# Ledger of designs, part 7: VHH binders against Uncharacterized protein DDB_G0275255

Target 1, 266 residues: Uncharacterized protein DDB_G0275255, of Dictyostelium discoideum (Social amoeba) (q8t2u0)
Amino acid sequence: SSILKANFYYKVDWENVQCFVPPCPKYTIQKLNTNEKSQKILDFIFPNGLNKTTLLGDESKTLIVLGTTQPSSKFPNNATDFLVTRVYKSLPLGNKQTSTDKYYMFGDNGTRCKTSPCPNIVAALLNVHSQEIINTISQPYEKNVGFLDSVWLSSKNIRSDDFGLIGQGTIKNGVISISNSFIYLPDPPIKCPELPLLKCVEGNSMTYSRDENRCLVSPRCTKFGVCTLSIPLCNKGYRLVSFPSTELNGCPKFFCDPEFVNKTHK
Short names: E, the ipSAE of ESMFold2; O, the ipSAE of OpenDDE; V2, 0.75 times the mean of E and O plus 0.25 times the DockQ between their complexes.

## First folded at step 1 (VHH)

Design q3 (framework vhh_7aqx_2; at its last look DockQ between E and O 0.01; V2 from the best seeds 0.00; counts 0 for: pae E 17.4 > 2, unsure alone 62.8 < 65, placed apart)
Fold by ESMFold2, look of step 2:
Structure q3 (fold): chain B 266 residues (1-266), chain A 124 residues (1-124)
Amino acid sequence: as target 1 above (266 residues)
Amino acid sequence: QVQLQESGGGLVQAGGSLRLSCTTSGRTFSSYDFSWFRQAPGEEREFVGAISSSGGYTDYADSVKGRFTISRDNAKNTFYLQMNSLKTEDTAVYYCAADLTYFGSWDESRYDYWGQGTQVTVSS
């Protein structure tokens, strides 16, 4: 049979070309970290719960998918579908990729050091059984994106679960220079818990902190503070969010979150 | 930001024992390295001990080695400082701290997440 059973990571591309005779595949996939030829894909079968409008057509150019091919349900002898098990989407405003870039996931190797740099990170190449020990992940987004939630992004760099990012980049001298990071979808992978509703005494208002999953946590009643009224501008691809912050004495704290992640608060 | 909450502080007789707990509100507790620091009045905050995310590496300040033990229970999102053979010089506010990065020194400046502290008072 033509069905591949093994799961691999693929970069998705799309081209809106004219097609007069079905089947009309407009997608291609390219196996990451290999020189295999691109393969045409008619349709993607995504896991339940994903917003497909942000994943199809031109939006698919930002995706990495984990999964396998199978014959098309409509054109089983003439077209191929892709069964998706995981989806990752690139953050806007990375750096331009280079010809030496590869795709990695990162893990902790258990090493701890008294001095920097510390070679405590496993950089595992996707799709190929190869890994390298590094000491530093260098992300471009804190400099490129104003008001990025750097705690959120940092929490995705090195994970033992499935929710870590995929880093595209080049390793030199124990440092990976990331050009693009691909975020596991949905984000957050687990819905934020409900917050307790507090009644605050007069003169106070409810304030919060935000955790690494962008969830509001630790509600407190805080005496009203004096706030500046400057509101930041988010780069294209990012949306402005805010919440009354305990740290800022009830004044709004702002982040620019990627438009493709789920909202976690009003 | 991750919230850390210490508990278990109080008044204890010299030579006695006390167990501090630190719980997190974070959803990725198992990914953090944790540390305890302490600060006596009029002094700088000092390192007490640390435990890696896996639990496979620990380190302690020389002043507490052999008396204090740090441990973690990832199922409960809690890590602990067991303090034995307490001395009056152990009197301080004890802080838990978390580090999401997987390298480094135990220097206070690397830790971005701190609890509010719990008072430990050791009486003669």
Scores: ipSAE 0.000, ipTM 0.224, lowest interface PAE 17.4, mean pLDDT 83
Fold by ESMFold2-Fast, scan of step 1:
Order: C-alpha cells, then structure tokens, then sequence
Structure q3 (fold): chain B 266 residues (1-266), chain A 124 residues (1-124)
C-alpha cells in the first residue's frame, strides 16, 4: 500500500563496531547505481515469511533490499530503521572479485528475429530512469557452478510472471556480462503442488520431472534403468538435491541449489 | 518497446459501474507490473491501483479500496480496472502505466511507459 511509495534498491553492508551507549547501528545501505552517501541502519523490518536472523547474519553483505527508511521506533531522534518491501540474495560464485558494475533488471521488448543475435531484451537500471536494448544475457553460473539448475535460473533472467532477478554487470555490443546475480526471496513459494501417490509394480519406481520453480512434477512409474553410482559435490553455498528422474529411467538426477532458497521436497 | 492504450472510458451515473481496459504488446505483457493513475481537473496525478507481473499482488489507493478491482488477462494481453459504486469525485482522466523495476510505486517518475488517458465522467 503506502509502504510501496518512495522505495529504492539498496545494497546492504555491515561492520563490527564497538558502542558504549545504544543505539549501535552496525549496518549500512548504499543506494544502487548512485553516488549518494551510504546511510547507517539500526534495524530492518522484513515482510512476513522471511527469516531476519538468517538473512542479516554475517552474510548480510550479499543482500539487496527494496524499501524505504523510517525513524527508529525505539530511538526516533537518534537512529534509522529500514522498512523492507523485497529481498534479493546473491548467488555464490566462488572466487569472483567484488564488482563495481551497475545493477539491472531485464524484460522482453517484443522483438523477434530469425537469426541471432536478436535485440529482444530491455535492460533497465535500478533507481535510475534509464534503460537500453540488448540481445544477450551472459550468466557466469553455468560455467562456474556444477549442476546448477539452468532451467530455474533462465526462468528468472527475463521478468515473466514472477519477480525475476537483479543482474550486476557490464554491457558491451548488446551483450551484458553478468558478474553477480541476485535472486528474489522467497524462491519458490514455500509449497509445491502436492503429488498423487503412485504404487508401482516390482521392478518399477516412481519418477519425476522438475519444473522451473524447482518443483517435482509429472509422477510416473518407470522401469529401472542402469545407473551410475557417482555422486557430485556441490560448490560452496550450494546444497545437493536429487530425485528419481523420468528422463533418466528412474536414475537420480542431481542439482546443486543455492542453500538460501527453500527446499521444495523432503 | 511497450505501448499502452486505454479504452472503456465514458459518461456514467453516480452509483454505476465502468470497466477500463489497457491493452499492451503481447510479447512484453508478462514482464511488467501495471498501474492505474488518474488526474482530476486542476489536480495533480494520483495513484489508483497496481497489479504485479505475476498477478499475485495488487495494491489500491485508500480512496478506491473496496470499490475498484484491478485484474489482468494474460491470454488477451490486457489489464483492467473494474470501477463499482462510482462517485462524482471519481471524475478524472485515467492513465495506465507500466514499470519493469517497481511494483505499485506512487512516484510517477519511475514509470517508463504511459497510455494517453481515457476520460471518465461521473454525473449526479
């Protein structure tokens, strides 16, 4: 409602501080794509369904928040709180250097081409009334993160029936090279559709497909195939997920999902 | 490029109903959040309501809450403002707007795309 008025996107940072008398704000926010001075924040007010303690722990430096400042309820003349509307969290990318690249959100511009490259994407700068047409989003994750669910990530590149992602990167010759992607939270909704229970004859097992929301779908009874016994290890910040796959004749299909996104199945 | 076109405006008696439509390019429709704004003669433009790109979230100005409903039809590449229990104070030019980066912003400057407006006149 009125809480959506005057919202801006901010990167969250923090530093350990020694403080003798409260309030002792340890967080700072920096308005994205601007040269505005950073502001100290005492507390964040998160929307329902998000775990504040987990998000604001020592890894708060991986957050982008959409929201607005307000006087602290406990220290109205001495401290500032931040009312959060949306939260985005960085996808881990190994040893990648800290980027000073600009932050974008992407949409479909409606152009269709017979050949590539096709200038069919709008790249919109956050906080600044500016956008440009590009033809390609180059994500670093598929090359650097083993077993990443590329269908899930690709579904977020262009805003389409969801909140999309925020991409930090540089644009050259109509191509954005992403240095860091931030995923809207919560992702996915806390519950996937409930699946019917199938009782398979001996020699067959229940198998599934995975949709772009990381939900198991389309349960089937599939005859056992020959499976490899190798189990992958996920990159730091990712957890191993597996399920019996219809496309692999009942053999497990592996994905490495970000640790901070909700589990969709037990 | 997003092009927006309003339709459905007109003259209606107080207590009546009217449905406004805003049509967009089908290829861009699902990427954008949509909002309605209105401007009465001699007044500044004000926020009326918004619908998110997924359709899962809506927001309304307090003055229209309970009377107006915003909805979208992905198959028709159209979003709507259903106006019920109209009052003479609802007389205004109604504008649809689209934004990629914010949902339901009341700040006009954040919208990249605007329709031309459609007149709604509510008589007593």
Amino acid sequence: as target 1 above (266 residues)
Amino acid sequence: QVQLQESGGGLVQAGGSLRLSCTTSGRTFSSYDFSWFRQAPGEEREFVGAISSSGGYTDYADSVKGRFTISRDNAKNTFYLQMNSLKTEDTAVYYCAADLTYFGSWDESRYDYWGQGTQVTVSS
Scores: ipSAE 0.381, ipTM 0.694, lowest interface PAE 3.0, mean pLDDT 83
Fold by OpenDDE, look of step 2:
Structure q3 (fold): chain B 266 residues (1-266), chain A 124 residues (1-124)
Amino acid sequence: as target 1 above (266 residues)
Amino acid sequence: QVQLQESGGGLVQAGGSLRLSCTTSGRTFSSYDFSWFRQAPGEEREFVGAISSSGGYTDYADSVKGRFTISRDNAKNTFYLQMNSLKTEDTAVYYCAADLTYFGSWDESRYDYWGQGTQVTVSS
């Protein structure tokens, strides 16, 4: 007899407030791409696999959540909880969010062209039945985040599954300029496959490639060449990762992965 | 394999401060995220806080937020829990844990390595 509520996308905010009568509703949600007033939330109910503690608090402002509100089970008359279906987290070093930047998910509309530009991307406005056809997604991360895995990020842009990223930005002349990108959590959504340990002959060691999910794949025995000794420094919010690379003749390949994504290798 | 060893526990008065250390073995200290847990008598083990491999991310349980700070020193293969404004309810065995896959988790099964624990007692 209960009516299922629709899920919508919300931006989360948090304030460390104190109140005389706990619990304090210290969270707020704002429905994306609308002018609706923010709603106070007492608590979030997260799906399995996500750590509530690490996602909320000061980091709440970096989150977009898909879900629905419900009366609090503990305080039904005075408080509202949010049932979370999906969580997205902002990539660090994005542009400032503005009121003019709307939130989109992207898809392939099936159009194929021989020449550029090609209007093959559909930008769907979240929470509303509106979409726009675009030619290109322009994002600032590749140029501003050193050693970012562009293959990983690009693979998130246009997806047919539920694991695509949310892009905040403005569309002009068939191009969306992204100010902020939000990655679906957990990432990767599916655990990387376990790799066998190869026994390499003397002078050789195991090397790998990395796929679009940041998983190590295709282990090989490779003779090590001479490698540079420089180790890069990642931007704030990113962690340095490395692996012996087949492509680099056994030398370490470095990436700076966002700290909030799961590690896929040592 | 990584071994974790807690130190710095002891008896302290309410309102006082204590600094715990967790020293790790191995060559891959910088690759791990670290967390602190605690277990009070008769209670379940609970998450205290976490720090990312680079130190860029930290998070804390609400019960300790503003009072506890986690930091790390990669040169020493050590991370720390600075506990200020201690309360009697902070009395517990404190555990450090290392996680290669996830950043912070309430799920204890996600951690790869655990310390033996160090006793912290806060007296009134």
Scores: ipSAE 0.000, ipTM 0.198, lowest interface PAE 15.0, mean pLDDT 87
ESMFold2 (binder alone), look of step 2: mean pLDDT 77; pTM 0.784

Design q4 (framework vhh_7aqx_2)
Fold by ESMFold2-Fast, scan of step 1:
Structure q4 (fold): chain B 266 residues (1-266), chain A 125 residues (1-125)
Amino acid sequence: as target 1 above (266 residues)
Amino acid sequence: QVQLQESGGGLVQAGGSLRLSCTTSGFTFSYYAFSWFRQAPGEEREFVGAISWSGDSTDYADSVKGRFTISRDNAKNTFYLQMNSLKTEDTAVYYCAASPSLEEWLYRSSDYDYWGQGTQVTVSS
């Protein structure tokens, strides 16, 4: 009998190992939130639209994959491949992992409060049928990463779709302390809308706001103001982006976006 | 013509220090970002450290952080790499690089069009 195999979440690891007789698998997968032994993987079969070569290799240690194992097409009795359904990549400059950390996805339980703490967040433990109600998600990235788009990151914590991030962390007293966040790829999941072409009168310039998907929105004609000439430097793993900002009277607003997310503007 | 020239390389014992200099000509020094890269035989050029056009920001590869310091002197059209607590793994040809771009932080060798000729640093035990 044939049954469709269930998908599970796995952390990917990679190292060079001495190998005298093929197959020589370089990768290992560890099923999240379980004590199952790590499994050697020869190759990954990625979904369309993702660059497997860029995501694997020395950067594979930053990946979580959802999927299932299957026999290798070239070495079916001696090696295992992995069929990937979803890919998540960790943000650079998280906090050090602790032994009590677990992997979660978050949802809104619909509770509305006028006082804090408000127990309105469902923390769903990956790979197991277990949930906990929490009131606060605490992330390290706003402190650790200069010029991070915090609206973008916060929008990824709780979603009604499958494009939410995975949080690695420890829950204590209704608060999860995140050590690492893993972003669903590709990001953004939907391309930004094209902006209407507006021509400003002499002396005015086009200015924009940024939405939670990192898209430029709300084009306006604004009189150019006096701007600071200081240009920030981004932390390793992040790319500097800028746009003429309505809220800064036409002056550039700077963000440091992860290098692995798709460009939305320049 | 933009030109970069390294100096200060040589042979040093593990635990020692060296200061590399990069002298520039052919552009307005104060409006360029500068970096150091290194290359061991048979390997790709790797990022070592960078300093912004303003001098207010620096960044370093994890392998050298806390040991190496990059600085610039606009009056002398020169920038420096102070290397302390040298290890045998630091043995490489060191290259200085300059970028005309003020918009992006540059970590890849392909992001730089202006390079010096390189200076050899050899760390012995």
Scores: ipSAE 0.000, ipTM 0.070, lowest interface PAE 25.8, mean pLDDT 81

Design q5 (framework vhh_7aqx_2)
Fold by ESMFold2-Fast, scan of step 1:
Parts: structure tokens; C-alpha cells; sequence
Structure q5 (fold): chain B 266 residues (1-266), chain A 125 residues (1-125)
């Protein structure tokens, strides 16, 4: 029945043709990993908690959506709307992200090895009944994006099947070379836990570690020290964040987080 | 040949608990995501709960949130539905279902590759 329509993953793009007679769809969707033709979309119906206007602005070309089509509420015989279940947004790498590579999700198959290569990753093609075992995910972000939280990104690769990440890339000899990664929104998916209120003795300051969801965790009182500060400049599309770090004896630890993810703490 | 077999159904009084099990054979258990569906007499089959292939993510129908818990045991090739605080409206035939955990992410019936035969749960007052 139509109420139980299967959801599929689609890449969003602009409809660049001039339109003078309504309805005038501004967007197209292309079903990932398939040869289906692009479909024009008049409106998207987003889940609660996501800013549709911001996401569908000039950034619409960076989106993957999971969902299904339905007749337009305003033009039911002439236009199509899209009911969105999930939204993924491309991590910035600069101004060229025009890859024709296939789209995957990844899972850990539980295999543990003493030596490399270890065939411990399942790479599954989105929208199709196909998957294969790989041993390595090679991503471009760590070397090209200064101060990116690598624990955050690598955790999403491992738990990709929990909605966290879609990887676009090519597989050769058990290795996937990622050309683009798309992050599930909102991020983090659940609000960070509240931190207990600790009062430190004179001379000590509260310090933290950061978990894979960019949440501040493990509050500790750390003795006041002297900090050598080198403040990074973040790549376009990223914002500078910092926190007093336990591992740096209370000195600020800096990260460049994507601008489109939610702030976790000051 | 792939088989899914439910067990643990039966008659229980309102406010009671039951644990359903779904034992699988003929598939690589760690490659699959699992769900429970139910169908009451004269009604459409409805989603109850799901667990991802990694086991890190679970989802539930609003009517059962806080009362039911889905879990999996990869060593036993079995997954479970723990049903607490049962209500008369929970009376239904319960079906276990499996799908390749990376293929689509909806909980619609056509997305599931394998289904059990169903087990009856009857909750009396």
C-alpha cells in the first residue's frame, strides 16, 4: 500500500531551467546508485528539528535525502513533493565535489586480525542489494582539513549503518578511496548529556575530554598551568571551537567543526 | 535455505511480561538488521521495533515505547522482543523479520527479505 512505500536515498540538485508558469520546481532528485532519471521536486517535507530553509538554500546540491515522493499538496496533478526521513550533508573539501563514484554505508563485521590487511568492514551499496568486504577506508579529510575531529569522523565510518555517514568512493583491492562523505543531520543525533557541576579548589580549573559525538565528557579538576597558544585558522565551511583539555593540562584544545553541525558546548 | 522461527508467545494477564525470541538459520546473522511486526485481527500489519545490524541503534512504534525492548545476540543467531506492562491492545500475531542492514533504512514490509511464520500473543484482563 502507498502508506508503506519504500524509502530510497537521493542526491538533491538545482533545477536551473527558467519557469514562467506554475508549478515551478526548483529542485531535482537522482536515486543513488541507479540509472533512474532525475525527478523534479516542488517541495520537501522535513522532519522536526531541521532548518529546511537553510539546508535547501544554495547548499541543496550538497544534500542526500532518504525518503519517498508524493503528489504535491498544492498541485497534485502537476507536481511532486518529497517526504524526507533523513538528511545527509557533504563535508566541505573545497569547490570541486563532482564525483561519479558509488555511494556506500559501512559496518564492522566483527573480524579481528593480528596483521594487515584485515577484512573487517562491510561496504554496502545504497539502494541496491549488493555489499562486499573491504579492509580499509581511505578518506581525504584528515590530510586536507586542519584540526578536524578525527575521532568524530572515524567513529561515523565504523557506525555508518546507524545513520551516521554515507561515503562516496571507489573500491580497489579491498580499499575504498572516499571522494565525499555525507554526515547525517542533526549531529550529534542526540543532545549531549549534561555535565555534573564540579567545584574545583583554588589553583585548579575544570577540564574535559571530547567523545566521538563531539560532547565534552570526563570532567576533572586540573592544576593551573601555563599554555602555549597557537590558534588555528579553519578551512572554509568549518568553525573554530575549543575547550579546556585534560590531556593538555587545562590548556585549550582546538578543533575545526563543520559549520552545519550543532554546537555541543561553548 | 533461510529460516526465521518465533517462540515465546502465549496467554498473559494485563500488566504481565513476555519475551519473544526469533532464531535464524541459513544467513550470516551479523549482516542483517531485525524487526518485529504485529497484526491484530482485522487490522493492517504494523511495525513494533527494530535493531540495526551493528546493534547500536533501536527504534520503536510510539504505542510500545518505554514498554518493549528489542535486542540481539550474535553468538546465538537470535534476537528478542522483551514486552513489559502488556495491555489488551497488544494482542496480536507477532512476526520477526530480517533485511540486509545496509539496504534502505525504512521499516516498511517490502524492505524485509525474510519473515517468520508468526507467534500469537494474547493479553487478557
Amino acid sequence: as target 1 above (266 residues)
Amino acid sequence: QVQLQESGGGLVQAGGSLRLSCTTSGLTFSDYAFSWFRQAPGEEREFVGAISGSGYSTDYADSVKGRFTISRDNAKNTFYLQMNSLKTEDTAVYYCAAKDFYLGSSYTEPDYDYWGQGTQVTVSS
Scores: ipSAE 0.013, ipTM 0.323, lowest interface PAE 8.4, mean pLDDT 82

Design q6 (framework vhh_7aqx_2)
Fold by ESMFold2-Fast, scan of step 1:
Structure q6 (fold): chain B 266 residues (1-266), chain A 124 residues (1-124)
Amino acid sequence: as target 1 above (266 residues)
Amino acid sequence: QVQLQESGGGLVQAGGSLRLSCTTSGRTFSEYGFSWFRQAPGEEREFVGAISYSGSSTDYADSVKGRFTISRDNAKNTFYLQMNSLKTEDTAVYYCATDSWYTLPEDESGYDYWGQGTQVTVSS
């Protein structure tokens, strides 16, 4: 019989504090896009399936959470816990935040144009009733991160999953310049479909394509080819993955996926 | 603007199923995400579930996870709440709602448009 509680988006921070008597909250939440004062949090209650210890560790400074506060179960009169509904984690190797950066979600406004630029994107400010129409999302990751799966990242902006990504950036002249993108976890949001077991005739090998969720799809039996093999090195925070590619006649295609997303193949 | 109308409510025995529909008459159905709320007798309105305008993301209240599924059909300007394994505590007036700000918060105050409600009664 309690009032319906509001969920808001918060950035999570972590600081060592001097504490002589429990409770000793070391976490801080800041409501996105507002001048609301930061609030101390003793503990977070995460959704099932997410590893709280890994996410909050030293990487607590990279998290955005959607949720609401509640009294601590251990110290109900002296401390506050946070009930988490969604978790977002910052992609490594963004650009430095500017003072004009705000946090947005993006959507398709339904406008269709015959020529570019087309003002077909809604940029909605998180936590406030404000939005504006833009024509372009400019992100830093293709130039900062080698072998990034750009189809995966692009799919999370406007046309496939409006819960999948939060963009931090500044809008000028219909263009948002992203400093940091935060990915909804778990990723992929749905486990990849199991691939059918197909047997290829001798001389042929199974090859695949990759979809926007980083899943292997479209298995094909492809004639054996000779490959020029150079193995790339991924930037810090990213892990190397590969698969026999249909478009490369069975030769391995390489990507650097964020280390914090779930593995979809070896 | 968008108008919302619920249908599919009624009386059902505990353990049964119902499918609620919410039909819209607005011009821009594909621009909106949608949520279901409910209000039990003598209680305040509570969030039930939400679906994004792309349909690729859904969210549910803990009390209904694993039992309820939300879906949408853009060709019919309709979205649905499939309710399985119903309990007497699910008895409530069910409301569909939409938020043009893309946040789909659990707080009802963030929603721009509401339906009139449909009664669901679960008997033991």
Scores: ipSAE 0.000, ipTM 0.250, lowest interface PAE 14.0, mean pLDDT 81

Design q7 (framework vhh_7aqx_2)
Fold by ESMFold2-Fast, scan of step 1:
Structure q7 (fold): chain B 266 residues (1-266), chain A 124 residues (1-124)
Amino acid sequence: as target 1 above (266 residues)
Amino acid sequence: QVQLQESGGGLVQAGGSLRLSCTTSGFTFSTYDFSWFRQAPGEEREFVGAISRSGGSTDYADSVKGRFTISRDNAKNTFYLQMNSLKTEDTAVYYCAARGLYYSDWEPSAFDYWGQGTQVTVSS
C-alpha cells in the first residue's frame, strides 16, 4: 500500500441528528463505486474561490467531492475533516429519485469511424482502475430540461483536462444511459474573455454567438427586427439568461443555465 | 510510437542537486498526467511525485516533500524532477510515467506509458 493519502471521489450526504456533546458531525461521505461504510465528517476544507456554505447546505445531497480525510483541527482524536481537491454538483433533473448507478468519467480513445456506432469513448469507473469502451452517451437533460445549453453540456462529456463532468449511469450494449451528470465547479473553469467595444451603424445592433464555456463570442452587427417570441420559464434549479443572437435577428437567444454556475455576461 | 526518455541522472554527493528530464513523443502532451517513480535494488517501485494535466496540482511522497519539485513544459513536451538536498536514501533508478485517463491515486498500475529508467546514485 501507499504511504501517501490517495484522493478518492465521495458523494456528500447531510444527516440532521440530535447531538448533545461536541463534536457534532453533520455530514456523511460515501466512497463512489464501493461498498465501504459511510463516514462521518465534521468539516470540509474547500479550495479558494468556492463558497462552502452555499455548496454544503441542502446541496450536500447533490455534491461529489474529490479529496482525502484528515484529523479534525478542533477535535483531532474524536472527529474527521475532509480536505477537498475538486467539487462536482448534480445537474437538476426534475423530481427524479436517487440513482444507484455507477459513476464514470469519459475520454476519447482516438478511434475515428465513417459510420455510427463508433467505439471511440472510454468510460473510466471512478475510484477503481477499470475502464470499458463504449460508443454512445445518452443524456436525459436535452429532452427534460427546456432551453438547456446543449453545446455547453456536450462539451463536458469527453474532455482531456480536469474539467470534465462525472456521469452516473448504466452501460448496456456499448451505450451508457446517464441518470445524473455532475458538473465540475467553478464553471466556467476559466473566465470568459472580455467583449470588444463595437458600435453598429444606424439600423443595426450588436449580436453574439455563445461558445461551449457559455461565453459570448463572435460579435457582429445585424439588422434590427421585431421579436414575437414569448419569454420562457426555466425548470426549478435553472435561471433564465438571454443575449442578442447572431442567428435570431430581432430576438434574443434564451438559455436556462444551472443556478450554481457562474454568470458569464451580465 | 509512444516514447518516454529520461535524462539527467548520474552520481552526486549527499546534499547536492540533480534535475531529471522526461522527453515525450507520440501523444498529446497537454492531455496527460505525469509522475516520477523510483526503485532501489531489491525494493518495489515507489511513487516520488506527480503533476496533473492542468498543471494546477502536484503531489509528493512524504520522503521527498520539500526537497523535490515536479514541473512540466507543454511547449517542449517535457516534464522535470528537480531534486535538492539529496540523501544516500535517494539512490535508485528513476522512472518517468504518463497516464491519459484520470485515476484517484498514483498507483503504478494506473499509468499507460513508462520510460526505461535513469540511475541516480548519491554518495556520502
Scores: ipSAE 0.011, ipTM 0.375, lowest interface PAE 9.3, mean pLDDT 83

Design q8 (framework vhh_7aqx_2)
Fold by ESMFold2-Fast, scan of step 1:
Formats: structure tokens, sequence, C-alpha cells
Structure q8 (fold): chain B 266 residues (1-266), chain A 123 residues (1-123)
């Protein structure tokens, strides 16, 4: 009968006010898509498998957390802790980007069209029971971040079996223009499958394709060819990754993966 | 993705008690809020109670408030419905449900459902 009031999405930021007497909270949280006042947080309780120190370091302002507040275990009635259920981290655009746009998650409404545009996407406002049907998600990463795995990013826009990304943006005429995307952590959520120990005949080498989780898949023995590609430089916040590619006849395919996601191959 | 399985249903006399269990598998237990619904013959599915993913808040239908208690055990990946002071009107198939927050904080939208367990209260 009542609406459940726990677990909301919050943007994490630094508490910049001087503190002379403990407890001294270092962080604030602001409920997404609302005008509620920021709340001071003394400590965060993270899910197992996530490195709290790394995530709450100098880049804490790039985090969105899902969770609920609770009284501090060390300072009952004098400080507030935050119990974290999910963590999302901002995908860098290179240069500093700021936005006051609303925060959304996206779902598939089941509509199928033979021509574009197709109104097949539900854009749901976080923390507010409001949805809008759209036809296109326009993201800034493909043109601003060289060598980003677009299959990986696109797969996260709409997911039903895993938590999708959070998109911050503005909707106009059925199109959302994304100003910032936040990636659910850990990524990938499930470890990549073991690769088979297959030996190729002399003169051939094992080549792979990459799936939407950045896993190497579909091993093939391919005669190695002559490669003419130069080695790219990745944008700040990204690391260079390469693998022998089936589609490039054994030549290395390069991607720039976010530094905060887990490595999937060596 | 979460799979749900109910247990603990059965026949009980009016004024008695039953505890229903819902065991989860497949995904992270702490990522979900959990609820119990019930459906009597010929009726729509009715909300009974809910517990938040953090476990800090619970909510109940007025018809069961003070008689039923929902709880969770994260170590066992199980959540429970303790039913006390049962009435013949509580006779129904009881379903457990799980929700990921993708469309807001409304209890009317649930991603995953169990198969149901029959509770019969006789007088």
Amino acid sequence: as target 1 above (266 residues)
Amino acid sequence: QVQLQESGGGLVQAGGSLRLSCTTSGSTFSDYWFSWFRQAPGEEREFVGAISSGGSTTDYADSVKGRFTISRDNAKNTFYLQMNSLKTEDTAVYYCAAETYIYGSDLSQYDYWGQGTQVTVSS
C-alpha cells in the first residue's frame, strides 16, 4: 500500500567546510533529480569486491551510488553513514565536463520498426516516478574519445539482465543528448570465459573477436599478415589494450578502455 | 538476474502461525528489494509486505500490519514472511517478488516472481 522509501540514487561530492571537532564528514551526497539539500556522510559501506579507497579518492565526485543512509556506528546520533547497494562511475570525456542535466536509465519497450526513428526506448528519471518514450540515445564518447569500444558502451545503454548505465542528458524531440555516462561497477560484472588451449599449425596464430563485455571470443587460427596500423595514444583516463584480431587477419586491434574497469585479457 | 523459490506454505488453523521463506539464486542478493504478494481465488494479486535492499525499512498492507513481519538473512540469500494470528481471509497463494530500481521507487513494478506457495487457513 505504501511506496518503499529506501534506496535512492545520489551523486557523491566532497565536504569542503572546515571541521574543528569530530566527527568530521569528508563527503556529501545529493539525491539525483531533486532539489533536496545535500547530506553530510561520515563513511560509506561498499559491496564486497569494490575498492572503496580508490573509488572515494580524488575522483569521488565522479561517483553515483544507490543506497540508504543509517546512523554512524562510531558516532550514533552525531553522524550519518551510507550503506551502498550499487556504484556507478563517470566515463571520462578527456577535458573536465560539468552538466546540470537530468539522470536517466534506459529500457527497451518492445516496439520494433523497419525504419528509423523508432520509439522503442523508455527513458526513466531516477528517483522520480516519471518516464518518457524516446527513439535515439546520442552519446558524446564516439567522437570525443579515440578508440573507445563502442560495442561495449552501446551494450550498456539498454540491458534487462544486468544494471545498465546511467545517462545524464537532455531530451528533445525524442532524442536524448548525453552529457555524461556512468558505468555500473564492477565491469565486467562476470569474469570472461576461459579461452581454449588450441594449437595452430606452424605459420598460423590464434586470433579473436571481442564481445560486448570486452571478452576475447571466437578463437580462430589465422595466417598472420602484414600490419600497417600505427599505435594510438589514449585520452587521459584510458589505457591502451590490444589483441590479435580475426577481422584484421591477425593484426592487432587497439582499444582505449577506461582505467577504472577490470582487465579482461593480457 | 534473480530466481526465486517459495517454501513453508500449508494448512493451518485460524489463530495459528506460519513462516514462509523465499530463497534467491543467480545474482547479488543485496541488489534487490523483496516483497510478498498474495492472490485469493478470483481476486487480483494483492501487496502484503516489502523489505528494502539495505534491510533498514519495511512496509506492510493495512490488512496484515501488526500480524505479519518481513525479514531477510543475507548470509542465506533468503527472506521471510512470519505470519501470526492467521485468519480464514489470509487463505491465498503467496508469491515472493524481487525488484531492481530501474523505473523509480514504486512497489508496483517487479522484475522477478516465484511460482507461489499455497496457504490455507481453516476454521
Scores: ipSAE 0.000, ipTM 0.169, lowest interface PAE 13.9, mean pLDDT 79

Design q9 (framework vhh_7aqx_2)
Fold by ESMFold2-Fast, scan of step 1:
Structure q9 (fold): chain B 266 residues (1-266), chain A 121 residues (1-121)
Amino acid sequence: as target 1 above (266 residues)
Amino acid sequence: QVQLQESGGGLVQAGGSLRLSCTTSGRTFDSYAFSWFRQAPGEEREFVGAISESGGYTDYADSVKGRFTISRDNAKNTFYLQMNSLKTEDTAVYYCAAGFDYSLTEWYDYWGQGTQVTVSS
């Protein structure tokens, strides 16, 4: 009562049960990597800048939150609220089944090798002060999600900060096989820089490259060539985006970005 | 091979509502993002709103946010612009467009002929 509970990582779920007398908690939380009993939650208190209604209203996807429980402000003696510190959202993978795999975050241990495999990755088990060294992260997304921005996803696997993605998976012989990845929100974590106003000579158009944060960068004027491209269809949960690409002589480059990430270009 | 045709324009009083429809012909409706643009006399064509191929993402110009809603009906090969709380400044020819990028006019492959919306005081 006199001290705040420690922050832990929880998987969020919900139930559409009939409830006629308040309080009517519709959410449950389960502490990751533990056998603790699930808890019912009446309301979540999100940090500024995140749209709570949109994030909690998505029935098809699972959220992971970092935070702590507290008594409900409206029903302090018979309901519990959750104070959210960080939010992670599941990256869609079609017809995936519920995985029982453990949840990890990854870091670089500083080891540098001339040949592969190199044991340079720390896999830290969430909610438990336990870690092990691995050499490879095997993800299903780049193979199974058409037009996924692989530079963007790869940039999130291993970070020097505490805000990298969460990977759910199984480790065997120094390799983690990922069953689900959860993206830290908001994404990108820092808003893309505004592009400078650059006037191209008549007949030329502005073209760009894309960085690891999905931001348009390196603007240059390019004379457009003939484009021979079909419009791709994105997997469910992904939104088609494009931009005039410098590497394609001004022709559009296509990516399928997750629908829950912020747009980065206009 | 995609053709777009707007309908639903007309005269309406300020504070009123109007719904525009854009019907497309062609076999690839589900693969396109759709947008509405408008052009007032003597001005450049401006973006109004867009809806993604999945229908899961929509975007709007700041001048119409909270007043206009874009939606699509893939079974009818039609998308809509519901315009509420209309202002005299909304008077323009409204164009529907189809493309793969909702924010860049130069990347919309197909355009309709336009429908006139006139908002009287």
Scores: ipSAE 0.000, ipTM 0.082, lowest interface PAE 24.1, mean pLDDT 79

